# VH-VL binders against q9umr5, part 289

Target 1, 268 residues: q9umr5
Amino acid sequence: SYKPVIVVHGLFDSSYSFRHLLEYINETHPGTVVTVLDLFDGRESLRPLWEQVQGFREAVVPIMAKAPQGVHLICYSQGGLVCRALLSVMDDHNVDSFISLSSPQMGQYGDTDYLKWLFPTSMRSNLYRICYSPWGQEFSICNYWHDPHHDDLYLNASSFLALINGERDHPNATVWRKNFLRVGHLVLIGGPDDGVITPWQSSFFGFYDANETVLEMEEQLVYLRDSFGLKTLLARGAIVRCPMAGISHTAWHSNRTLYETCIEPWLS
Key: E = the ipSAE of ESMFold2; O = the ipSAE of OpenDDE; V2 = 0.75 times the mean of E and O plus 0.25 times the DockQ between their complexes.

## First folded at step 13 (VH-VL)

Design kb8 (framework fv_nofazinlimab; at its last look DockQ between E and O 0.02; V2 from the best seeds 0.00; counts 0 for: placed apart)
Fold by ESMFold2, look of step 13:
Order: structure tokens, then sequence, then C-alpha cells
Structure kb8 (fold): chain C 268 residues (1-268), chain A 122 residues (1-122), chain B 112 residues (1-112)
């Protein structure tokens, strides 16, 4: 018997997007209970991320309670941030594999392709003006927007990412780190041809410095300070990095080779 | 430089709906917050909700939950507020207002529309 | 919801004399480290509101320097150093920290 799998979708997404992933799991691990959570789909995925975390938490509690030997999380795009927050706020989670499927773990600093045809002027240099305000922080995109040229504003204004990364002091930081470190494996998936996550290395906890030079995970201050447990996880061999070229953002959950290489081995 | 021009006054019956438009000229429409605020005759100001057009969704005051819908059309730089199931106490001037920004952030509503009087009577 | 309480609600004043309007918030308006999202608006008879002050004390461009804002945390004041006839209207404070954002009841300033 296989551990149950819980799937959390991304921005402007819904549970239907994972039909191929479900087929792959059924073929390779027959009998696995897979739950694709159908909360905050479509435009509701723009609700504040803490609101989403609360809703997903309520949905996963009974699933985890019925599986005392553990569960796996597969979390796509924005959903990977929701899942990382879940691992931090739940002192009673029993997640073995957290599979982060092309998620902006260190933030996003790039224009979305589907809006570019309407707005040929780059939005990324200006979005900080509304995102780093109370009005903007009521929307999920702004909760993980990370403008490397206004890092002081990011650190001060972020209600979500700066907190779960331990970049801004808060009273729960120690407890959240402890809870996150209870995960068995952190499986990081992404690649250079994603086209949406910017920089794509955000899926591996890399990000821009002030000159838009990408610093890898091990060069990040949050790693060096071990602010939420990345250095500890890497040292115990719990971080699996699975980069794959040639996959666009919408194809991560529908690519057989990606599934077999990066996901299947971790669905014990 | 930025102006907000609202649609004209409306007289409505109880139980009907009203849709007020707010057209922006100047500035970058897509990432401003466009707010809706109302003022009943002789009364104070009340915040209904706002939209950030680039995200295509609105945040609503719970008091109006289920009755107010705020939308935006980025191609015409126009925001809309629709209030349904109208009651006599919804008689008010409805304003749209832009949340400002400068190179350091956003602070509040700096540009207001002229207001749209909505009268709800039989 | 955060309650914004203005005092006085009616303010008769002699031309050329100072005026002071208090605004108290039921919760702190200091948003993280930095900005305090407290605004002051003036509504002249028959007109839309006009923002006078943002961030507690910053004047909008074109607002006369006889208007000043001050305060911290939960207690805020709008002062007019020398009231002029054009200042007649209703003045509102507004908080932009805790959704839903709320206004004070208004202070009607009249020349006596």
Amino acid sequence: as target 1 above (268 residues)
Amino acid sequence: QVQLVQSGAEVKKPGSSVKVSCKASGGTFSYYAISWVRQAPGQGLEYLGYIIPIFGTANYNEKFKGRVTITADKSTSTAYMELSSLRSEDTAVYYCARVDYDEYGSYGMDVWGQGTMVTVSS
Amino acid sequence: DVVMTQSPLSLPVTLGQPASISCRSSQSLVWREGNTYLNWFQQRPGQSPRRLIYKVSDRDSGVPDRFSGSGSGTDFTLKISRVEAEDVGVYYCMQGYHWPYTFGQGTKLEIK
C-alpha cells in the first residue's frame, strides 16, 4: 500500500489540470489514494495566501489523520508556496515527500506571458508600487512578489514570503522552522524552459541579487543563516533536486518522463 | 494628470441592480487599485471594495458580500461597480477613487471621480 | 472593523483663527516598519472628497501649508493654522491598514 498523495494547484488553476498526473500514478502505483484539492480554483487563487493556507490546512487534516504512516504532497507553482507554509504552520503534519513542482520558492520577478500581449511595457519594474502596500498584499501574486531592486520594501511589506523564508523577524519563526524540518524529503522540480517562473531557479531556492545575477540556493542569505531549515535539510540529504529542460510551465503535471524521473521515485 | 470620469445619475426601483462605470485617463491603469466608496445623503463615507486591474479580481467589504461586483476592463481603462438587490438605504453618491503610487509605494486615494448619484425609490 | 473616531463633529471657527481636528483609531495604524496609513480628506459642499494629507503628515501637492497633520499610532490631528473661507466643508480621516478600510464620521467646519 502506498501513502496517500495530496495535490495542490497553482495560480489561475484548478483540480482538473492534474488528470494526467492522476493517470500516471494509477498506472505505476495502483491503489494509491490521490486527492486533488479543489479549493481556491481559478480567480479564487488570487485570495491572500494565508487565507489559502488556512483553507488547505482544514482540507488536509482529515486526510493526514486517516494515514498515520504519512502522506505525500505534490504542489504546483503557487501551490508549492501554500504547501511550504502548511509544513511550517502544522505541528502535527506527517508529510514524507513534499514535491515542489516548478514553484516560485524564493519569489517571482517576471511578467506573466498571458498578460504580455495586452501590456507590452514591462510590468515587473513597477509592480512593487502596489504590491508593497496593504492593497496589494490582499492578493496572492503580491504575497510572493520579490523585486530585487526594492528588497528593503519587500522585507518590510511582504505578509507571506518574507515570513515563511524567515527574512523578516516574527514570533513564530522558531516553531515554523521546527515544523518544516519534520518533512522527510523536499523534492525540487523545475527547469530553464518553464517560461513563467522568473528566475526559473526560484524553484530551487535561487534568486536574483540587486544586479539581476542569479545566486543559487547555497549563496542565499536564508540558506546561510539556515533561517527556515534549508541548510539543515541539505546536510541530512533530504533535498532532492530534479531539474528538467524542455518543459513549459503548463506541462509539468502532464509529462510522463518528468513524472517517472522526478516524481515517481518519491511516492512510496 | 490622472482623471476618473463616472457614468451619470440613475434612478432605480428596489430589488433591481445598478452598474456604475469609472473611466480612467492618464497614468497606468493596470496596477492601480481602483476603489469604490459611497456616501448616503447627509452621511459619511463608506468603503465598498477595490480592484487591481492587472490581477482581474476585487476585494470586497463583507458588509456588501453577495450584492457588490467590482470589475475592470483593461483595454478601455474602465472600472465597474454593480450593486444588486437594491434597497432604499442604498440611495447614495457612489465614487470611484484611485490609490496613488510614487517611486516608493502606494498610500491612499488621491484621485476621485465626480460621483454618481443612485436613487432607489418606487 | 477598525473604528475611526473624530472630534469634534461640528467645528465653528472664526476666520483667521486656528482649527484642530482629532482622529482616534481603535487599532494601531503603523503598517509594519514604516508607513502609517492615515489620510485626511476635505469635502467642500457639493464636491468630491479631496485628499489633503497622507502618511499622517505629508501634504499633497497644491495643498496650502496652513494644513498640517501629526500623530502616531492611534492618535492623529489635522490642524489649520489660519482658517480661510474656502476651508468650509467636512473633513474625514481614513485608515488604510486594516481591511475593510474605514473613515471617521466627519467634522463639519463652518465659519462663524
Scores: ipSAE 0.593, ipTM 0.822, lowest interface PAE 1.9, mean pLDDT 89
Fold by OpenDDE, look of step 13:
Structure kb8 (fold): chain C 268 residues (1-268), chain A 122 residues (1-122), chain B 112 residues (1-112)
Amino acid sequence: as target 1 above (268 residues)
Amino acid sequence: QVQLVQSGAEVKKPGSSVKVSCKASGGTFSYYAISWVRQAPGQGLEYLGYIIPIFGTANYNEKFKGRVTITADKSTSTAYMELSSLRSEDTAVYYCARVDYDEYGSYGMDVWGQGTMVTVSS
Amino acid sequence: DVVMTQSPLSLPVTLGQPASISCRSSQSLVWREGNTYLNWFQQRPGQSPRRLIYKVSDRDSGVPDRFSGSGSGTDFTLKISRVEAEDVGVYYCMQGYHWPYTFGQGTKLEIK
């Protein structure tokens, strides 16, 4: 039998968006128990990510308990960060494959038509004033806003990304790293035509330097310092990178070719 | 249920300013926006702008060329609309409304205030 | 700005009969995955506007099922299957996709 699959959605998302993914899994892995967690849907996805992590944790614990052989996680967009944090705080998780589906794993910094309504002016130039304020971190979007031109503010104010990355010292860093390293495989999926994740390399732990030059995962301090285990995972062959062109952000969970190439191989 | 209660009617001279308040009761502004729409007597509806109180970000209809200022106080769950350099053509009922939205755009206004009549006359 | 054009502007209807209002946008209101940001509002005499329909066809809570919305792209329709006395008022379509958001001229529904 196939291991259960748990799906975590993204910002403003719901279970409905994963109907195609469910179909694909059912066709290729019949009998798989797939659970799309219907928590923090729609505007509720704006809640602090730590709150979401707690909620999702409560939901996945019983599923994991019933699956002693392990489970797979498919986490889309913002959900990918939620899942990474989840795996960091859980000392007894049994996740085999953690599939990060177009997630801003190294943060977000850029303008896009996505969320244009929420931010009618330039997000890139203005959002740091809000996100790194005392109240900014009450919103999920701000929890992974990573302004390369205001690194000091990011490091000091980010209550989520900077912590799970181990970029800011905290008493749980060692334990979180240990917990995260329990994962069997980290599958990173994303692509240059995403149009939302900025830079798109963030899905592969790449990100801007101070000159907005994109550096790869291996050039990041979090990797070099192995602050949360990326270097260790890579060394043991546990990281899979699956880039794909021609896929927009809202199509990652519905594209058949993407599923067959990047997701299906890790659901066995 | 959520209600929006607006301040009372205003009578203003041309060139002056008016500030209308909109207080939410039975709920908060959390994860919603507040829009302002006006309606001249016997006329249709005109969108002035909106604010997302939590972020403090606002968007304005450029037709008003900076005469409109929308603010919000999260602690009192109150939004404000100030219109300066008033003209006779600004005479209208001004409505605040809660805006439903997603990552792409607005669903429109699902809860409306009772309206505030603003009369501009010499 | 996006122009919303309603027709007719005046709609006399006999009680119990159906009614139909058309709304056309000067630009498409469709996002990538088919989300279309077209709303319908009802304003009864002396009252604030009330949202009836959002995203073309989704009905707000408390709105009778005799109200229905349809359409795609730039052409939209609000239908009332059986007009009742309380349906008297002005109906507005509104696009919530292109800033600034704009309303139609309004359609005045009256009982014959």
Scores: ipSAE 0.423, ipTM 0.773, lowest interface PAE 1.3, mean pLDDT 93
ESMFold2 (binder alone), look of step 13: mean pLDDT 92; pTM 0.942

Design kb9 (framework fv_nofazinlimab; at its last look DockQ between E and O 0.02; V2 from the best seeds 0.00; counts 0 for: pae O 3.4 > 2, placed apart)
Fold by ESMFold2, look of step 13:
Structure kb9 (fold): chain C 268 residues (1-268), chain A 122 residues (1-122), chain B 112 residues (1-112)
Amino acid sequence: as target 1 above (268 residues)
Amino acid sequence: QVQLVQSGAEVKKPGSSVKVSCKASGGTFSYYAISWVRQAPGQGLEYLGYIIPIFGTANYNEKFKGRVTITADKSTSTAYMELSSLRSEDTAVYYCARVDYDEYGSYGMDVWGQGTMVTVSS
Amino acid sequence: DVVMTQSPLSLPVTLGQPASISCRSSQSLVWRHGNTYLNWFQQRPGQSPRRLIYKVSDRDSGVPDRFSGSGSGTDFTLKISRVEAEDVGVYYCMQGYHWPYTFGQGTKLEIK
């Protein structure tokens, strides 16, 4: 009776990482068909995000076709950006709940000690130099790197984030907005103790201004202009914000309280 | 300034592998995109792939998938290109090249290595 | 893949005369902030390629004023206002926008 759930993993991740989430769904909603998509695992998660979107699109089409009543998406970290793009490019999606689990929806500008191999301490001020080039844009981290001190380079060079945010004009912007707005609910999950997503408010469509002061979603130009539908969704009562403190980046999909509070209510 | 010095010429049998090194001096190696380009005798230039050392992974031309491996060692500022299952058609000069890196971004391959001749013959 | 087509492939030229090399892309090369990642390289006999022009029209340091680049979208040109003996070699255009990045076939410039 429950809608199928599709799970999309994050950077350097695999389907095994979601074993606890699968357990929670099975225990609370027995009989739910849950598919953790087994694509772009490990180092392959560095492939261009548009390539990942295409691959995930091909995987979800048959699942959605077998579930005419609709499906839910649970999309973790980088996977939340893949899912948002998917909802924009598919005019035939039947997603009810899009659950964005600590995803860098407004981008990333972090060089945290937590993942030093990904974000060495000395690199955040210099990464724009390679990321905002054709060579850098062939890697997923550069597709959503958002340097608040080089906004002109970001806006002009981003092959992914600036497009799906409607920060740069493109011929499909109106259609992508229409497609995204077909979603039933947008569930935003994240928190101040994540340790990786920087700023952590990116998971709620907040981000830095040029002084590294966080502006919340409602202060962002993309919200005010309703570039891809955030203002419309909020007015419709379709945005759920579920922040939770005390959870590190790798623990979002393995915390029972988080699941019960922020995820379970939306898995109808 | 940046300089790229490649390993010496090699003669290989069909079916074997070759690994060409490219040592960078000057500048900060982690920030480079190091490209690999080859040129068969009397022919034009062909892009094999490139690596950005900070990400520890490479982007490959599909034409060479499964046969080329590009790596980097940040501690020695050295990039490597390994081509396996060699064929006579792989006889070429192999170049490494840096994508420029300045305050305003990256624009293309501004520094080239001297080239490494790889000859595949039986 | 983006196909880069150069014309002519062989360019015999008289010393002191102008030369012009065309490069056509199968897809638009305009980058997001108005820059085109269209580069021109010179390869003298027995040497590595050397970048002459980047961003369609910007000369690298040490490149003589007689070299100029122009064009937009899909059509690009390298001009040498007065050919000198040292200009002998093969000239390549390259696009750095659409992976895999590709070169033109090369234009061999020779003195008649």
Scores: ipSAE 0.665, ipTM 0.836, lowest interface PAE 1.4, mean pLDDT 89
Fold by OpenDDE, look of step 13:
Structure kb9 (fold): chain C 268 residues (1-268), chain A 122 residues (1-122), chain B 112 residues (1-112)
Amino acid sequence: as target 1 above (268 residues)
Amino acid sequence: QVQLVQSGAEVKKPGSSVKVSCKASGGTFSYYAISWVRQAPGQGLEYLGYIIPIFGTANYNEKFKGRVTITADKSTSTAYMELSSLRSEDTAVYYCARVDYDEYGSYGMDVWGQGTMVTVSS
Amino acid sequence: DVVMTQSPLSLPVTLGQPASISCRSSQSLVWRHGNTYLNWFQQRPGQSPRRLIYKVSDRDSGVPDRFSGSGSGTDFTLKISRVEAEDVGVYYCMQGYHWPYTFGQGTKLEIK
């Protein structure tokens, strides 16, 4: 018997986006109960991420309760951040594999067509004025906006990413770290041809320094300080990195080769 | 049911300014954009611009050379369109509309106001 | 700016007969990863415009199924399978992909 799989979608997504993934899972792991959570679809995915975390928590709790041997999480794009936060706040989760599917785990600082419509008069370099304002954090996108040129604003204004990263001190940091470390495996998936996640290395906890040089996970303060458990997970062999070229952002959940190489091995 | 209610008809002199309001009710305001479109008598539709109220940022059709200003008040769920340096050719019905969109673009305008007639005459 | 060209501009139709309106864009309206941002609007006499179709073929709630949209790339069509009296008005195509967003000239549908 295969462990249940819970799927969390990304920005502006719906369950329909995962029809191919469901097919692949059914073919390779017949009998697997797969639940694509139909919460915060479409424009509702713009709601604050903490609100989303609460909603998704309510949905996954009964699923986890019925699966004492554990469950797997597949979390796509923005959903990957939701899931990481979810695992941080839940002291009784039973997640075996947490599969982060092209997620901006270390934040977003992109200038792509993906955000162009939403910010028609704001360039990448100026978005900090909006995202780090009192009202900016009402948008999910701003909850993980990480401007490398305005680190002080990020650390002080970010109501989500800075907290789950343990970059800003808060009373729950130790407990959240403990909770997150309950995960069996952290599977990080992404690639250079994504076109949306910027930099693409964010999916592997890499990110820009002040000169926009991309540093790897092991060079990040959150790793060096083990602020939410990355260093500990790596030391126990619990982190899997699966980069793949030639895949655009909207194809990560539909590509068969990607599924077989990066996802399927962790659903057993 | 979401509704957009616009302010009443305006009669203005050339060179003056007009400000039209658009109040939303019956739904969310913050997560949508509000667009402005005008229609001269017997003519087609022309896009002026739109605003994303939660950010207060607007995008304008450059054809209007900076004469259009779109603003929004989140607390009252009201958007505004101001057109300055009015000309006779600005005589038209001005519509506000709610914009339906995804991460890549606009689906168009799914809810429209009743329109505001603006007449510019000496 | 993207030019939207409709044809015909005048469309006299007998009640119960089908109608077809063409719309051509000067540039592709297709996002590289799938979506096409073409809309159709109906404006009845003395009323505000009303969206009928979005993303080429998706029908808004409350829109009769006799209305259908099709097309790809730069060529699009709105069809009415059986024209009714209430269908009298002006129809506009609109692209919502390239800023500034632009409308077609409009097609005036009348009953013969």
Scores: ipSAE 0.043, ipTM 0.644, lowest interface PAE 3.4, mean pLDDT 92
ESMFold2 (binder alone), look of step 13: mean pLDDT 92; pTM 0.942

Design wc1 (framework fv_dargistotug; at its last fold request DockQ between E and O 0.85; V2 from the best seeds 0.00; counts 0 for: pae E 2.1 > 2)
Fold by OpenDDE, fold request of step 14:
Structure wc1 (fold): chain C 268 residues (1-268), chain A 122 residues (1-122), chain B 106 residues (1-106)
Amino acid sequence: as target 1 above (268 residues)
Amino acid sequence: QVQLVQSGSELKKPGASVKVSCKASGYTFTDYAMHWVRQAPGQGLEWMGWINTDTGNPTYAQGFTGRFVFSLDTSVSTAYLQISSLKAEDTAVYYCARNFKLEYPFYTFDYWGQGTLVTVSS
Amino acid sequence: DIQLTQSPSFLSASVGDRVTITCRASQGIRSYLAWYQQKPGKAPKLLIYDASTLQSGVPSRFSGSGSGTEFTLTISSLQPEDFATYYCQQLNSYPTFGGGTKVEIK
């Protein structure tokens, strides 16, 4: 039988957004138990990411317990960060494939409709003033805001991304790395036409330097220091990169070609 | 079973140095950060900071910089607290304490050493 | 810095009594609060974390509640071994402790 699939949605999403993905999985892998977690839907997805991690953990633990053979995890957009954190804090997870579906894994630094809605009077260049405050860190978007021009503020104020990346030392950095490395495969999916994830390479752990030049994963300090296990995962062939052009952000979970090319191979 | 065993009581003169040890057993030493907490006689608890037991990187609370040094000997699963230029106000019981939960935030302590009394007197 | 104020500082009670200790934070700390018990000459012992989660091995007569700025530790029926000093501790930022509440025999 097929391993259960757990789906974690992104910002302002709900389980309904994944109806096509569910259909594709049922069609290609009949009998698969797919659970799309309806937690923190809509505006509730703005809650602090650590709060979300706790909620999602409570939901996935029973599923994992019933699946001793392992599970697959598909996490979309913001959900990809939630899942990475989840796998970091769980010392007994049994995730075979962690599929990060167009997630800002290395953070976000770009103007989006999401940001304009939340911060209508804020420019991208000034959002650090809000996001790196205690008040700002109460919002999920600010939890992974990564301003390349204010690295000091990011490192000191980011209560989520900087921690799960191991960019700022913390009491559980070592064990989080250990736990995350329990994954069988890390499947990174994204593309240049996403239009939301900025830069789009963030889905592959690429990101801006101080001059807003995009550096690849292997050039990032988190990789070079192996702060949360990327270097180790790559070395053992556990990282899969699946870039695809021509897909907008809201279409990653509904595109059949993308599913067949980047998702389906890892559900077997 | 998890145990933290600290070194014995110390009597020092002002200006001297002391090094307190905390030996851990019953678990993987490098998987859990070690914290230091002091308690002056008849007073409450004061968090001093923590040390990454894997990397050896210390973090000191405000007021515990300069004269206080956290260190490790991972080969014997031991954490150390060194206090230099001792003052009378440093008189206290010093505890090592293991970090507990994996979820953020981090500062909860499930196992404690028995404490080490450091008395600074002329 | 976040200050924690415990009340009362001293509490006299008898075996079998219901005891309630309060911890107030100078600012909101969500549920990021722990409770410890300390007996004379001994190290603190973790009782409750995340405001209301009972630590393994701790008797069920201990319970914690609260969120934000006000928290309570309750002992439903005080036992002889419960006479001790209790401390609350916040972990919303760098940890700080309350001043303690000494529970004494009436």
Scores: ipSAE 0.907, ipTM 0.945, lowest interface PAE 0.4, mean pLDDT 96
Fold by ESMFold2, fold request of step 14:
Structure wc1 (fold): chain C 268 residues (1-268), chain A 122 residues (1-122), chain B 106 residues (1-106)
Amino acid sequence: as target 1 above (268 residues)
Amino acid sequence: QVQLVQSGSELKKPGASVKVSCKASGYTFTDYAMHWVRQAPGQGLEWMGWINTDTGNPTYAQGFTGRFVFSLDTSVSTAYLQISSLKAEDTAVYYCARNFKLEYPFYTFDYWGQGTLVTVSS
Amino acid sequence: DIQLTQSPSFLSASVGDRVTITCRASQGIRSYLAWYQQKPGKAPKLLIYDASTLQSGVPSRFSGSGSGTEFTLTISSLQPEDFATYYCQQLNSYPTFGGGTKVEIK
């Protein structure tokens, strides 16, 4: 039989958005127990990411306890950051495949329509003034805002991303790395036509340098220092990179070819 | 199971130095930071900072960056607090402490050493 | 940094009384507050974290509530072993403690 699958949604999202993904799983892996966590839906997805992590942790504990052979995570957009934090803070998680579906793993630095809806008078060049304040860090988007031109402010002010990436030292850094490394596979999915994740390579742990030139995962300090385990995972053969062009941000969970190519192989 | 055992009380003169030890057992020493907390006689608790037990990098609270040094000997699972140029106001009980909560925020201390009284008297 | 003000600083009560201790923060700290008990000559003991979550092994007569800037520790029926000083602590990167509340049994 197939391991249970837990689905975590993204910003301004709800469980209904995953109906096609559920259909695909049912067709290829019949009998799989799939749980789409119905927490922090819609505007509640703007709550601080640590609050969301706590709530999702409470929901996944009983599911993992009832599945001693392990579970899979499929985590979309902002949800991929929630899931990565879960892997760090749970010293007894049993996740086999962590499938990160177009998630801003190294952060976000883009003027998108949803960002303009939230901060209508701001541009990406000046949003750091809001996000890198105590008040700004109360919003989920600011928890992973990563301005490559204000790296010192990011490193000091980020209450979430800089910590889970090991970019700022903290009392739990070593045990978080140890916990994250218990995952069986890390499956990274994203593509150049996403239109929201900026740079799109953030879904693969790539990000801008100060000149807005994208450095890939293996060029990032967090990889080179192995701060939370990326280098170890890659050396173990546990990282799968599955880029796909032609998919917009809202279509990742409703594209059958993407599912068959990038997701299906990792659900058993 | 988890225990933090500190060195015994110290009586010192102003200008001397002291080194307080905190030996950990019952867990992997390098997995968890070690914190230091001061309590002057009849006073409340004051956080002094922490040391990363994996890297050896200390972080000091405001006011503790000069004469206070955190260090480690990981081979014997021991953290140290060294205080140089002792002053009368350094008279206090010094605790080592470990956090247990893995989620942010990190500063919930569930395990404490028994405390080490350092008395600085002329 | 965030200052914590505890009240009262001293409290005398009888066994069986309901005891309430307040901690006020100078800024909002959401639910990032812990409560400790310290008996004479002993290290502090964690009672409550995240404002309201009881630490394992702590009797259910202890409870915590509050969010933002105002927090309360309640002992529903005071017992002789509850004679101690109680401290609140905020959980930011630079933690600070309240001044303490000494509880004595009448």
Scores: ipSAE 0.592, ipTM 0.817, lowest interface PAE 2.1, mean pLDDT 91
ESMFold2, look of step 13: ipSAE 0.534; ipTM 0.797
ESMFold2 (binder alone), look of step 13: mean pLDDT 92; pTM 0.933
OpenDDE, look of step 13: ipSAE 0.886; ipTM 0.932
ESMFold2, fold request of step 14: ipSAE 0.568, 0.528; ipTM 0.808, 0.788
ESMFold2 (binder alone), fold request of step 14: mean pLDDT 92, 91, 91; pTM 0.926, 0.924, 0.927
OpenDDE, fold request of step 14: ipSAE 0.907, 0.903; ipTM 0.945, 0.943

